# VH-VL binders against o27280, part 231

Target 1, 266 residues: o27280
Amino acid sequence: MDSMNVPEVLEIKRIVEESESVKTFIFSWDFRREVRPGQFVMVWDFRDEKPMSVSLIDPVRSEIGISIRRVGEFTDRVHGLSEGDLLGIRGPYGRGFELMGRDILLVGGGIGMAPLAALADEATARGMRVDALVAARTADELLFLDRLEAAGVNISTCTDDGSCGFKGFAHERLLTLEENHDMAAVCGPEPMMFQVMRILDERDVPAQLSLERYMKCAVGICGQCCLDDTGFRVCAEGPVFWSQELSRVREFGRYRRDPAGRRVPW

## First folded at step 10 (VH-VL)

Design N10 (framework fv_acasunlimab)
Fold by ESMFold2-Fast, scan of step 10:
Structure N10 (fold): chain C 266 residues (1-266), chain A 119 residues (1-119), chain B 108 residues (1-108)
Amino acid sequence: as target 1 above (266 residues)
Amino acid sequence: EVQLLEPGGGLVQPGGSLRLSCEASGFTFRSYAMSWVRQAPGKGLEWVSGISGSGGSTFYADSVRGRFTISRDSSKNTLFLQMSSLRAEDTAVYYCAKRFSYPGYFDYWGQGTLVTVSS
Amino acid sequence: SYVLTQPPSVSVAPGQTARITCGGNNIGSKSVHWYQQKPGQAPVLVVYDDSDRPSGLPERFSGSNSGNTATLTISRVEAGDEADYYCQVWDSSSDHVVFGGGTKLTVL
């Protein structure tokens, strides 16, 4: 629709500080414009526009939340805003997660836990058993643990340095978890997602993975988010892909593209 | 090259039993979910049953639950549908179909096998 | 149980655009897939995940999905496009694959 591509200027209703580097910005939302977990919106600060995953979908309160990690000039400016300030929002865009079965495993790394937190809310509302493996470099970077616990999610943690939970990487922790699940959803650094996908494929657990690649164009197909072997574009055909789709992409987990379109190792 | 071969079919009396098979080749069989989809003469497609690649999860349409059993043998790359207590309304062409993803689309279909339930 | 509704038939002349609809409650929240079936043959995937095309399929085939309606669009229709077309979703509430009733496309 044309209205989907026009930014709506929204007031920041509430800001939740998730960690030293992550904040969730909450806006009133008209749910006539449907939003699903795994979709993203374009956030406009009236200078630059960047894609951000939706991390809270609350039709009862008529609110959405967008979680933003501080990584550069745009995000530094947005982090400097206060409740009552304005941002432009357009979307949602992209293919969201699909739920099936009775049991779901969520595997989130760092800020990748944000879209999975929204998915956890939907899965628990549907009566699914939800297990979440929350991974980060350090305990301070684990996100949404209180929210997941409040939702009734069974939580396992791991940190690279061992400061909380299992000491090691997400895929190493996953190897110690023996439970079979009807499906999984994975979001985080691409190398983590690749290793997790391999284990889930071996266990015959169908998995959906969300790619967090930089986008050049908010409303179009972006070269920087194009997958090499299949020509899939994250903003047009993603960001959520099934593991069987990604298994045929040689680039996934091994290479990314620079601004010139060259393949560079992760 | 992906192939799904459905050898045979059959004529069976009401209340009888029949087992369908689907032989797969050209892909890693254990890694993909499979389904059975049927089509009665002159009618549309009706999903019957699905099974995960490992066989750990099975799903059934309400019309066949308790009467049909889906299974697979990864050592033989073969999908099965054991049909019991067959009814006239089970008369259909049965297709085995490979799923690209578990809840998603069917990227390859077998040629179909006719099952006729009549006296 | 979840139901998909398709018109039983659509007629189009060669070179025109055919639109086949698939109605479902909040279907825009689901991924819709489309299959073409010719008489005596197995179905063939023509559109998946709302709008993606399998390798080798003409760009004339496209899809969309929003709100309560998904649409398969066939531009510059050829005689060889005459077939039955089925939409399909996964219904997570029942763990069922759901097909529409099918639409017979007649190329006049």
Scores: ipSAE 0.006, ipTM 0.433, lowest interface PAE 14.0, mean pLDDT 83

Design N11 (framework fv_cemiplimab)
Fold by ESMFold2-Fast, scan of step 10:
Structure N11 (fold): chain C 266 residues (1-266), chain A 119 residues (1-119), chain B 107 residues (1-107)
Amino acid sequence: as target 1 above (266 residues)
Amino acid sequence: EVQLLESGGVLVQPGGSLRLSCAASGFTFSSYGMTWVRQAPGKGLEWVSGISGRGGSTYFADSVKGRFTISRDNSKNTLYLQMNSLKGEDTAVYYCARKWDYSGYFDYWGQGTLVTVSS
Amino acid sequence: DIQMTQSPSSLSASVGDSITITCRASQSISSYLNWYQQKPGKAPNLLIYAASSLQSGVPSRFSGSGSGTDFTLTIRTLQPEDFATYYCQQSDSTPLTFGPGTVVDFR
């Protein structure tokens, strides 16, 4: 069978503690299965399986990294694991980011910096100029700053409480940054992404946004990851979308759906 | 900008105990692993111990396992090495160094602190 | 434990020379090989990581190559400040291990 649809049991080679609530798990990876920034894998702890974005792609060392935020029972169990322990991984799945031009702007909120960190590595390896706006609630929730700096990325930060960098929201900070970019990539809370997208559209900067929602399967079999008026399935046709595609989606940035499928305002 | 400063190295008798400290500044301490590397007089470098950024994982060379413990206080930007049951062969300059957890290289080193174990 | 060996143990060179130092691991370490420079009485300084990546601030005359078990550090157009001891170090698995060092002396 297709190796992408069969979990491979892999040993946790290394664990990097990114914050109080985020860890990166590093595995040896056979790059005959190509992995691109923006794609995700299904992580299996032998009880439950959840989708996780790939945050490190290193073909020289034959490794991938998966960054996991502690938000519930599954992620609590995974956070309790040690180097040498085993996890099942299948994938990759989904549409990855596309790179174009010479200059890219990354805008990330919280754990949304995870797929953008992998993208930053690829963009810098291609010789692109990379500017990153990293946003979080507080300074201790800003992720991957040292990794981005080591990669040669130009970093701007903002925190809601003003504990690091600009005091305010990502879109407010973006309004004070007047740089031309050939493209942008955005990942974070949906209301943040909506506001950022509007600004980038007004600046004629093509943007890709990673939209991760309620996903029940990796191959798009269920309808729970569908977007309203376009019929897009996040797990099958995403999670990465161009801003032009998302501008036609009625629910983007306005409301979400609960487990029963009901509209819930942001 | 990045600075590491070791302290605590003194003369101790065989069988004694000693705690070394390493004060870090100029970077987000909790984002990096830390390590201790020693060098006996006139000899090469020997890795001693390592600790992950948040302290969840610790590692030791076989020569010190069971006698040394590594810890850190991220609120004080300080790394520690508790050395017990010291032997003459533990005599060395002890360096602390910052470890890039993704690749395992040591990009910044302190000046070292000399530990002498002799009667 | 992974054992590291270096060759030569020492060499004499003049300013302007190009020199090569080799490092061998007892088993494959992929590209988890780092090079350090140490001057007498000073702490080590990182030169090369991941076998071939030049550390920020290190002059371009330093270069690294190799993978698996065999690795090389090359210093082109040797400068007076390059007379030092050079160590390789594997970071593939614990315990982390250093080579015995190569002393580069003035001729």
Scores: ipSAE 0.306, ipTM 0.674, lowest interface PAE 4.5, mean pLDDT 87
Fold by OpenDDE, second read of step 11:
Structure N11 (fold): chain C 266 residues (1-266), chain A 119 residues (1-119), chain B 107 residues (1-107)
Amino acid sequence: as target 1 above (266 residues)
Amino acid sequence: EVQLLESGGVLVQPGGSLRLSCAASGFTFSSYGMTWVRQAPGKGLEWVSGISGRGGSTYFADSVKGRFTISRDNSKNTLYLQMNSLKGEDTAVYYCARKWDYSGYFDYWGQGTLVTVSS
Amino acid sequence: DIQMTQSPSSLSASVGDSITITCRASQSISSYLNWYQQKPGKAPNLLIYAASSLQSGVPSRFSGSGSGTDFTLTIRTLQPEDFATYYCQQSDSTPLTFGPGTVVDFR
């Protein structure tokens, strides 16, 4: 393995509590190493390593942010850390989002908003009009609303229980929005993304979608994140894919593979 | 109120050509895929063709592929079906319908226009 | 192509009856199944989408269920206006295909 793939030990500068289950960890970053929204880093807590999307890119402060949802043992340990504590970070890896056009639509679900928040910052900085559909199960799980608003993003919220905004799923809310954008970026639960993609395709809106798969090496070697039929490696060819690429991936929205390589339904 | 109105259905000889139109109103036309569905006399529904919101993608049933062309003018809120090399089997009421791509259902239909292909 | 079948092809019922129509796809279509009602000389009307979602304005006596390959449309307490032909339609993939239809007439 290349030395560039060795984790750099970084100090947690700040921790932002985004929600009950999500924290953003801020690190100093040398921007000689370029990072794009949609790319991910491997976070190492000196015991285990997990891929995490970059949710903040701040060249002015020379900082990046990584938003992590508490979902298991690894994330439990990370969530137990404090400012000043150390983590290993290697990357960034993968293909990030591309920006095109004047008007962009962001559709995010849960922690999927993490890379989209970073994209929103870039898009608004470029003078693009950004509409964001932010979805979650409940109001308290909606992420980055204040941040997005401050950036000038037009926000529409959607919650499963109707506790905030549209009651229903993101794709259902999207159907009520008839405006067509020049491009869309989507990230969230794969069933959500699948439905959203179908709608956007029907509307001829170019769309990029960020997939989540079990990733081990992050460098396209182990094949653990390989998608059926196409052979796409989520860590190498993705995690951001164009809708046309995903249309070739039969498993998309239907099943995924677990760490043992077995098909499991969504 | 969403409205769809088909026109252009007439009697035509086998081998002839015909263009159908569907005028749409009451919604943002370019945001929705549109479809043509036909129904032969006394028969069931048959999907004929579909087109995406901006016309970037077109789809056809095998029975009409190579003979029919689907298009739209979003500035005029109009859907078209160009039918060439018409056959007797193409005799049907042709419906235009709006596709709501949630589960890909057709939520609004026109009243249809009758195309008769006969010598 | 995905082939759709319906059962029965026709049935006779009385006002007040509960009836069930079945639709089967040749392969799994998840929940991409829609139901339409058509009366003679009229355009079809959407009843159910996504297998079980009731279209706005459709009476609650209509319900849909199923996933994968097998689906059902149920009409509870059949009303006089419900005598018509019913079609299922898959929207999983192109070409889109309809079932052959089920005629519901008076007993």
Scores: ipSAE 0.249, ipTM 0.731, lowest interface PAE 1.9, mean pLDDT 94

Design N12 (framework fv_cemiplimab)
Fold by ESMFold2-Fast, scan of step 10:
Structure N12 (fold): chain C 266 residues (1-266), chain A 118 residues (1-118), chain B 107 residues (1-107)
Amino acid sequence: as target 1 above (266 residues)
Amino acid sequence: EVQLLESGGVLVQPGGSLRLSCAASGFTFSSYGMTWVRQAPGKGLEWVSGISGSGGSTYFADSVKGRFTISRDNSKNTLYLQMNSLKGEDTAVYYCAKRELYWGFDYWGQGTLVTVSS
Amino acid sequence: DIQMTQSPSSLSASVGDSITITCRASQSISRYLNWYQQKPGKAPNLLIYAASSLQSGVPSRFSGSGSGTDFTLTIRTLQPEDFATYYCQQSYSTPLTFGPGTVVDFR
């Protein structure tokens, strides 16, 4: 509808503890406001508002889920809430993932598995063969493995410390995977996404990458959401981009920007 | 099994407006980007506009920017092209097509003829 | 905008011939190049995507090659149904652009 930019106050219906640092908050949702995997919402705790990717889309139960990692004051407050408490939700915003072909690869790092979990549900419901590479620092930080397994996804894991699956980084594990795919979707830390994109490009696998950086301007034009060189606005044109577009961005995978706009190496 | 059916092409005076429709069936419409490609009589193919599966991203050729709007209604499996301020050079057969890997267009409709003339 | 050129603009051939059509981009487009066939009065048909990948259902006598700025479409052992207009199309950057087409006619 037209009021998509006004927050709705919604009751937390259920909370799922995904790990020690990640919780999924589930809300009843009116699907006259369509939501696609890869889109995000603004979550308002009546003091601050932050962008969060949608991790569960269930029209049959009329529910959406939003997965939140505890990383600061806002997320600490939200993690302190209980079933029955209220949050403001605004959106959805951004372009979602597109599904093409028969065989799809998902590559997720940490909380980046959240939007990919929603995509996995849709892809498997469409009869696609889904392979997921789930990466984290340690086994305890691997997310959504049970949900992916229940959906029929073929799972490969890697951890930096070797506590589960391949010992190493996502791109190192990807090099040992021999199966070709019709498309890929990638979400995680930008250095991981850059390395993964490079390998997929060499293999001629078109990839969609989700950039979740500095999404504070979701409802308007904002310089903080722009990428250098191309004038991309993540909140308006993203967060999902095809790899061909990102190959022209000098910053992708090499530099990030702090809140003041200064280049900071990864 | 995939079917795309364009409609709306008629004779229109210069400066007029027209909306084209493309009815899609045989695939999960909201999961695929769609495009409009036109062909003037006796001429080659010209890409006009594209839209993402969610409808969140739209793209336009320079020749139609500011005059044409692309949209979709995923609940009706229908793609639209709103054409305003029509010019003689907009005369063409307009094709609706489904976007696949590498933005290759794997399925096309039969086309609908738009004639802009006094 | 990326400009696409094709050569030749037209060619005459006989059944059984092997022909080559070339396509050039004004800047590097990696492998983001597709080929289409169009017969008179019909919609285009996708032949090749990503420079060299044969579309499902397309005869193996069609092949594509190239990367960067220079691309070729080859039709081996030309059949009567292959007399048509062929277009290349870049998908590296929007706006998407087609080549002007190559008409393949009977000799």
Scores: ipSAE 0.007, ipTM 0.457, lowest interface PAE 10.8, mean pLDDT 84

Design N2 (framework fv_marstacimab)
Fold by ESMFold2-Fast, scan of step 10:
Structure N2 (fold): chain C 266 residues (1-266), chain A 118 residues (1-118), chain B 112 residues (1-112)
Amino acid sequence: as target 1 above (266 residues)
Amino acid sequence: EVQLLESGGGLVQPGGSLRLSCAASGFTFSSYAMSWVRQAPGKGLEWVSAISGSGGKTYYADSVKGRFTISRDNSKNTLYLQMNSLRAEDTAVYYCAKDRWLSYFDYWGQGTMVTVSS
Amino acid sequence: QSVLTQPPSVSGAPGQRVTISCTGSSSNIGAGYDVHWYQQLPGTAPKLLIYGNTNRPSGVPDRFSGSKSGTSASLAITGLQAEDEADYYCQSYDSSLSGSKVFGGGTKLTVL
């Protein structure tokens, strides 16, 4: 739609501090333009534009939320903003998560819990049973635990250092959890997602994975968004993919590409 | 180029059995779920059964549970539907469909006709 | 019979616009499950026309479009052509059934 490619200048209605490095920015939104969990928007600070996943979708309050981790110049500038300040929002873009069955597993690492928090809200509103495995390096990097608990989600945590919940990686914790899920949604660091996908494939649990690292092209014309074996364009075809689509991609979980397209170890 | 070719349809008596096959080519068969969808003469589409890429997870419509068995042979790129205790209301064209894991069907075969009659 | 309700027929003249509705309930479209559309030309297998509410596969003309609102979805066909004469089916997922895909009853489009 032409209107989706024109940034809307929106007022920051509220800011929620999720952690020392993550904030959720909340805006009024006209839901005649539908937004689904797993989709992203382009956030424009009137100087630069970056893709960000939607982490809150609330048609009742007519609000969306965008969770942003502080990692560079753009995100540092956005984190310096206050309620009442303005940002440009374009989108939404990409395909979102699909819900199926009655029992769903969410596996999120760090900021990857942001799109999964929106999905958890939708799934619980539909009466689904939601189990969430929330993983991070340390307890201070676990995100959305209070929000997930308030929504009625069954939460398991793990941290690399053992500061909260299971001591270990997400895939190690997953091996100790019940196998009764109709689907899974996974978002986080690519090595984590690869290990989790492997276990879910062995259990024949269909999984959807979000490949956020390639969200550069809002109009779907970007060579760097293509995957080696399939030619999928992440910005146009993703960022959400079924595990069956990713199982044959050689670079998934093994290496990534820099802006010039060169292979770098994961 | 994705191709799906069904076979095994025909005339069978009520209470009889029939096995349908679907030969797949043009994609990595073991990486995708597969489904059977049927259509009775002059009627609409009805989803019948689905199987995961590995074959470890199967789903059935309530109308066929306990009578039909979906299976696959990934070494032969072939999907099967074993149909037992057939009833007149099972009369339909049976389509093999490539399944985006129980979301939508991106490719369909041409179908094979199953007629359950005396 | 059908979990999703479609009108049994619609008609239009060449060059006109037609809209085919797909009405669900709180357990399917109303719960937010995506709607997909298939075109079945006379005597042929169904073909994917729209997936994920609004997306077109390669080779589907932009005169076909999908939308979703509340418990309903619709397929719009503009610039109607004789070759569009076909049956059209919506499809979604229903959480109140045992993990089932559900189809609408189908709509026969006649190009007059």
Scores: ipSAE 0.008, ipTM 0.515, lowest interface PAE 9.0, mean pLDDT 84

Design N3 (framework fv_marstacimab)
Fold by ESMFold2-Fast, scan of step 10:
Structure N3 (fold): chain C 266 residues (1-266), chain A 118 residues (1-118), chain B 112 residues (1-112)
Amino acid sequence: as target 1 above (266 residues)
Amino acid sequence: EVQLLESGGGLVQPGGSLRLSCAASGFTFRSYAMSWVRQAPGKGLEWVSAISGSGGKTYYADSVKGRFTISRDNSKNTLYLQMNSLRAEDTAVYYCARGKYFETFDYWGQGTMVTVSS
Amino acid sequence: QSVLTQPPSVSGAPGQRVTISCTGSSSNIGEGYDVHWYQQLPGTAPKLLIYGNTNRPSGVPDRFSGSKSGTSASLAITGLQAEDEADYYCQSYDSSLSGSKVFGGGTKLTVL
């Protein structure tokens, strides 16, 4: 319990370059503190801390991995670190994904594949059939394809520019997939997730969606984690929600809030 | 294990009809699109028809549209192909194949031979 | 004519590398649709060999690999073995046809 609210200083054991802009940082982990796919940790570089989804959960090697996209000052500093350097890790936090049935569809956009990669590992280990639709703007931004393939996942790709796989958006690609699954898990930009959710709802496929935009309060004490009509707090109630929970939220996929609480279209 | 077993092939006269069946086992049949793919003697593979897992959407190659009807009975785990107005050019081994996504076929049956001849 | 073009035959000796090409157009491979590959041993049904351009199903040796660039795809077989003698088919999806999965004409691989 106490360890969740105090950062533990951990050594970077290994760094995997996932793309030009994404690295996975791997740490030894004591699995007496359980971690599930879909949960996040706070990563502290001794100046700032940011929420990051857990992308690798390996109890056999006693390791976790955290995938970080280079998007600003904090992530630029973290990307400059080497094996043997130290980071503070606090957590895990949030509601993880739940697995049910035999067949699962994963739909991931960009860095949203990070929590889904961890889920894919668990689903395949449980003997589930796993199909993944991996979406990005360009081929160079598709993530975890080698890892998903190694796990036995059946992969389909799409890119906005057509540089790999189907040319188009994730939801357009999903319309060409004729299978129904026992469940789905979705993570990526909110407009993508909204369109995907609607298609899955029409197909009567229960879906879990990871809504990561309001993780900055970490422990649910900050009002900026609220979702419009329902008062959901992403870091306390989420970040993973069932599609029936999100279908009632007018804000989801349509607008977000700035620091002043004003609605801003996507 | 996944198994697909075709039946119903045989010799028919031009203009005749034939109904093929494919018995599926080893997977959740309703969750997969299914297809028929044919191969004329000594020739290549030709996709014929596909049906979604629910049966709500069907697709046909232009060469068979209006003459062939694909259907499924999810309660019996069985796929069907009703072939009408058969032509000599329809002579082929017909394979039942499981669709993985709309675009690929991950498991195939052994095939059933359809011969359209006078 | 086939919308995906393959050479009708290719040959190699044991231990060599062979490559089988699959040439499409802007409405299929060029539009970004995945390419899949099937192996058909004499007298048998086709077997999925490569899916989604580069992925191998369980049980397919790593001697088989797929790649895709522009409007074309290739199947590479390294360390060629007598058992690889078969017909090989590429397959994709074509947006200009009415909801069609399309196959290449097939390539007969002869192991000398």
Scores: ipSAE 0.006, ipTM 0.436, lowest interface PAE 11.9, mean pLDDT 83

Design N4 (framework fv_marstacimab)
Fold by ESMFold2-Fast, scan of step 10:
Structure N4 (fold): chain C 266 residues (1-266), chain A 118 residues (1-118), chain B 112 residues (1-112)
Amino acid sequence: as target 1 above (266 residues)
Amino acid sequence: EVQLLESGGGLVQPGGSLRLSCAASGFTFSDYAMSWVRQAPGKGLEWVSAISGSGYSTYYADSVKGRFTISRDNSKNTLYLQMNSLRAEDTAVYYCAKRDYWTPFDYWGQGTMVTVSS
Amino acid sequence: QSVLTQPPSVSGAPGQRVTISCTGSSSNIGADYDVHWYQQLPGTAPKLLIYGNSNRPSGVPDRFSGSKSGTSASLAITGLQAEDEADYYCQSYDSSLSGSYVFGGGTKLTVL
């Protein structure tokens, strides 16, 4: 009955294995519907649907890519699909990243590199200098390094265990970097994003942060998409926010919402 | 290298009090939430309490709420657990555990034994 | 009473595969909370073995793997070795208990 809940059924054109736990599913896309880095789509496997960030935007090939980490029943089923199989796609939804200036710093953790990979492609196409700090628990979980390198991005890596690059967390690595940037874009676990935001704010670098964890519904008002002090709906007014907007949100970096809408610690 | 070292365990009588400490090194202590997890002799793991990096938020298992208080001193890189009104069922090895972005318990100390008996 | 249910023991011969189950409910694993696994060697503290359902920390061999489906998770160990004898614990978060980290009761693995 609700027309907003009717997805377009698309054929999986190609699957790229990004890591043991992450795959990118590529679909033909009609770019009369513009897609911007930082936006997401609802992916429907004809049983359940979940929000997924767009990780590839290629108007020359008329393709979009959606990167999915295997973490539960839905994602396990989707990972079992093959080229030629069908998925329902609704969207895009949400506010995308805005680019400004000549230089951009990307700071991504884990699957948070997915929307940043799409942003890197757009920033390099605009002639911006792109530096990426790619963070993960281990080397095996660093994502999109080949794509970033192919796009001409200057890459720094850090892993918690020291298996690749700097040993430590993204914010610890960022403290050792002295380069100025006109802006930054950040996506990853919320505690990481909070620490990175603090450092960028002290350096007077405007940052945009993507809060994908709160997205459970892409349609209308959703309690799980509402931020504590601002009343913003992440799926409608986000998921991308400037750091000055997030500085007013008491729960950012402290709490998240579970599927029932309850506050839970990070 | 992350290191966590618990201390303050020992033998106490029912109704008594005990304060545990955990000395942390090898990471920026104030940036990470910390937890206490216990294990009774021959039994499994039970989460007891957690505290945010700043100390602003504290969390407790229902079994200890109102009796135990978690705190931290970020200037000394030390986590505390004040245990009051101790019961025989509080007898356990108490582990200090660190969180990171991916999991609530990425590193554990060696534990300190608390025995509550007459 | 554990909120997450594990078999109390499993056994296998060297070189074999074993699986350890972790059964939850709609308020924890079924609510899409991640499952983490810990290995506790005799007389030692627990050590993180698997995090975020299926990821391995540095130094954990690929013989260990995790998976999650519905209200349950599994730890699989292939190519069993004597040094794998340990207690294994699953762990998740439960929203129904005023918000609480929850552990399984633990599984003793014996390598025959």
Scores: ipSAE 0.000, ipTM 0.411, lowest interface PAE 14.6, mean pLDDT 82

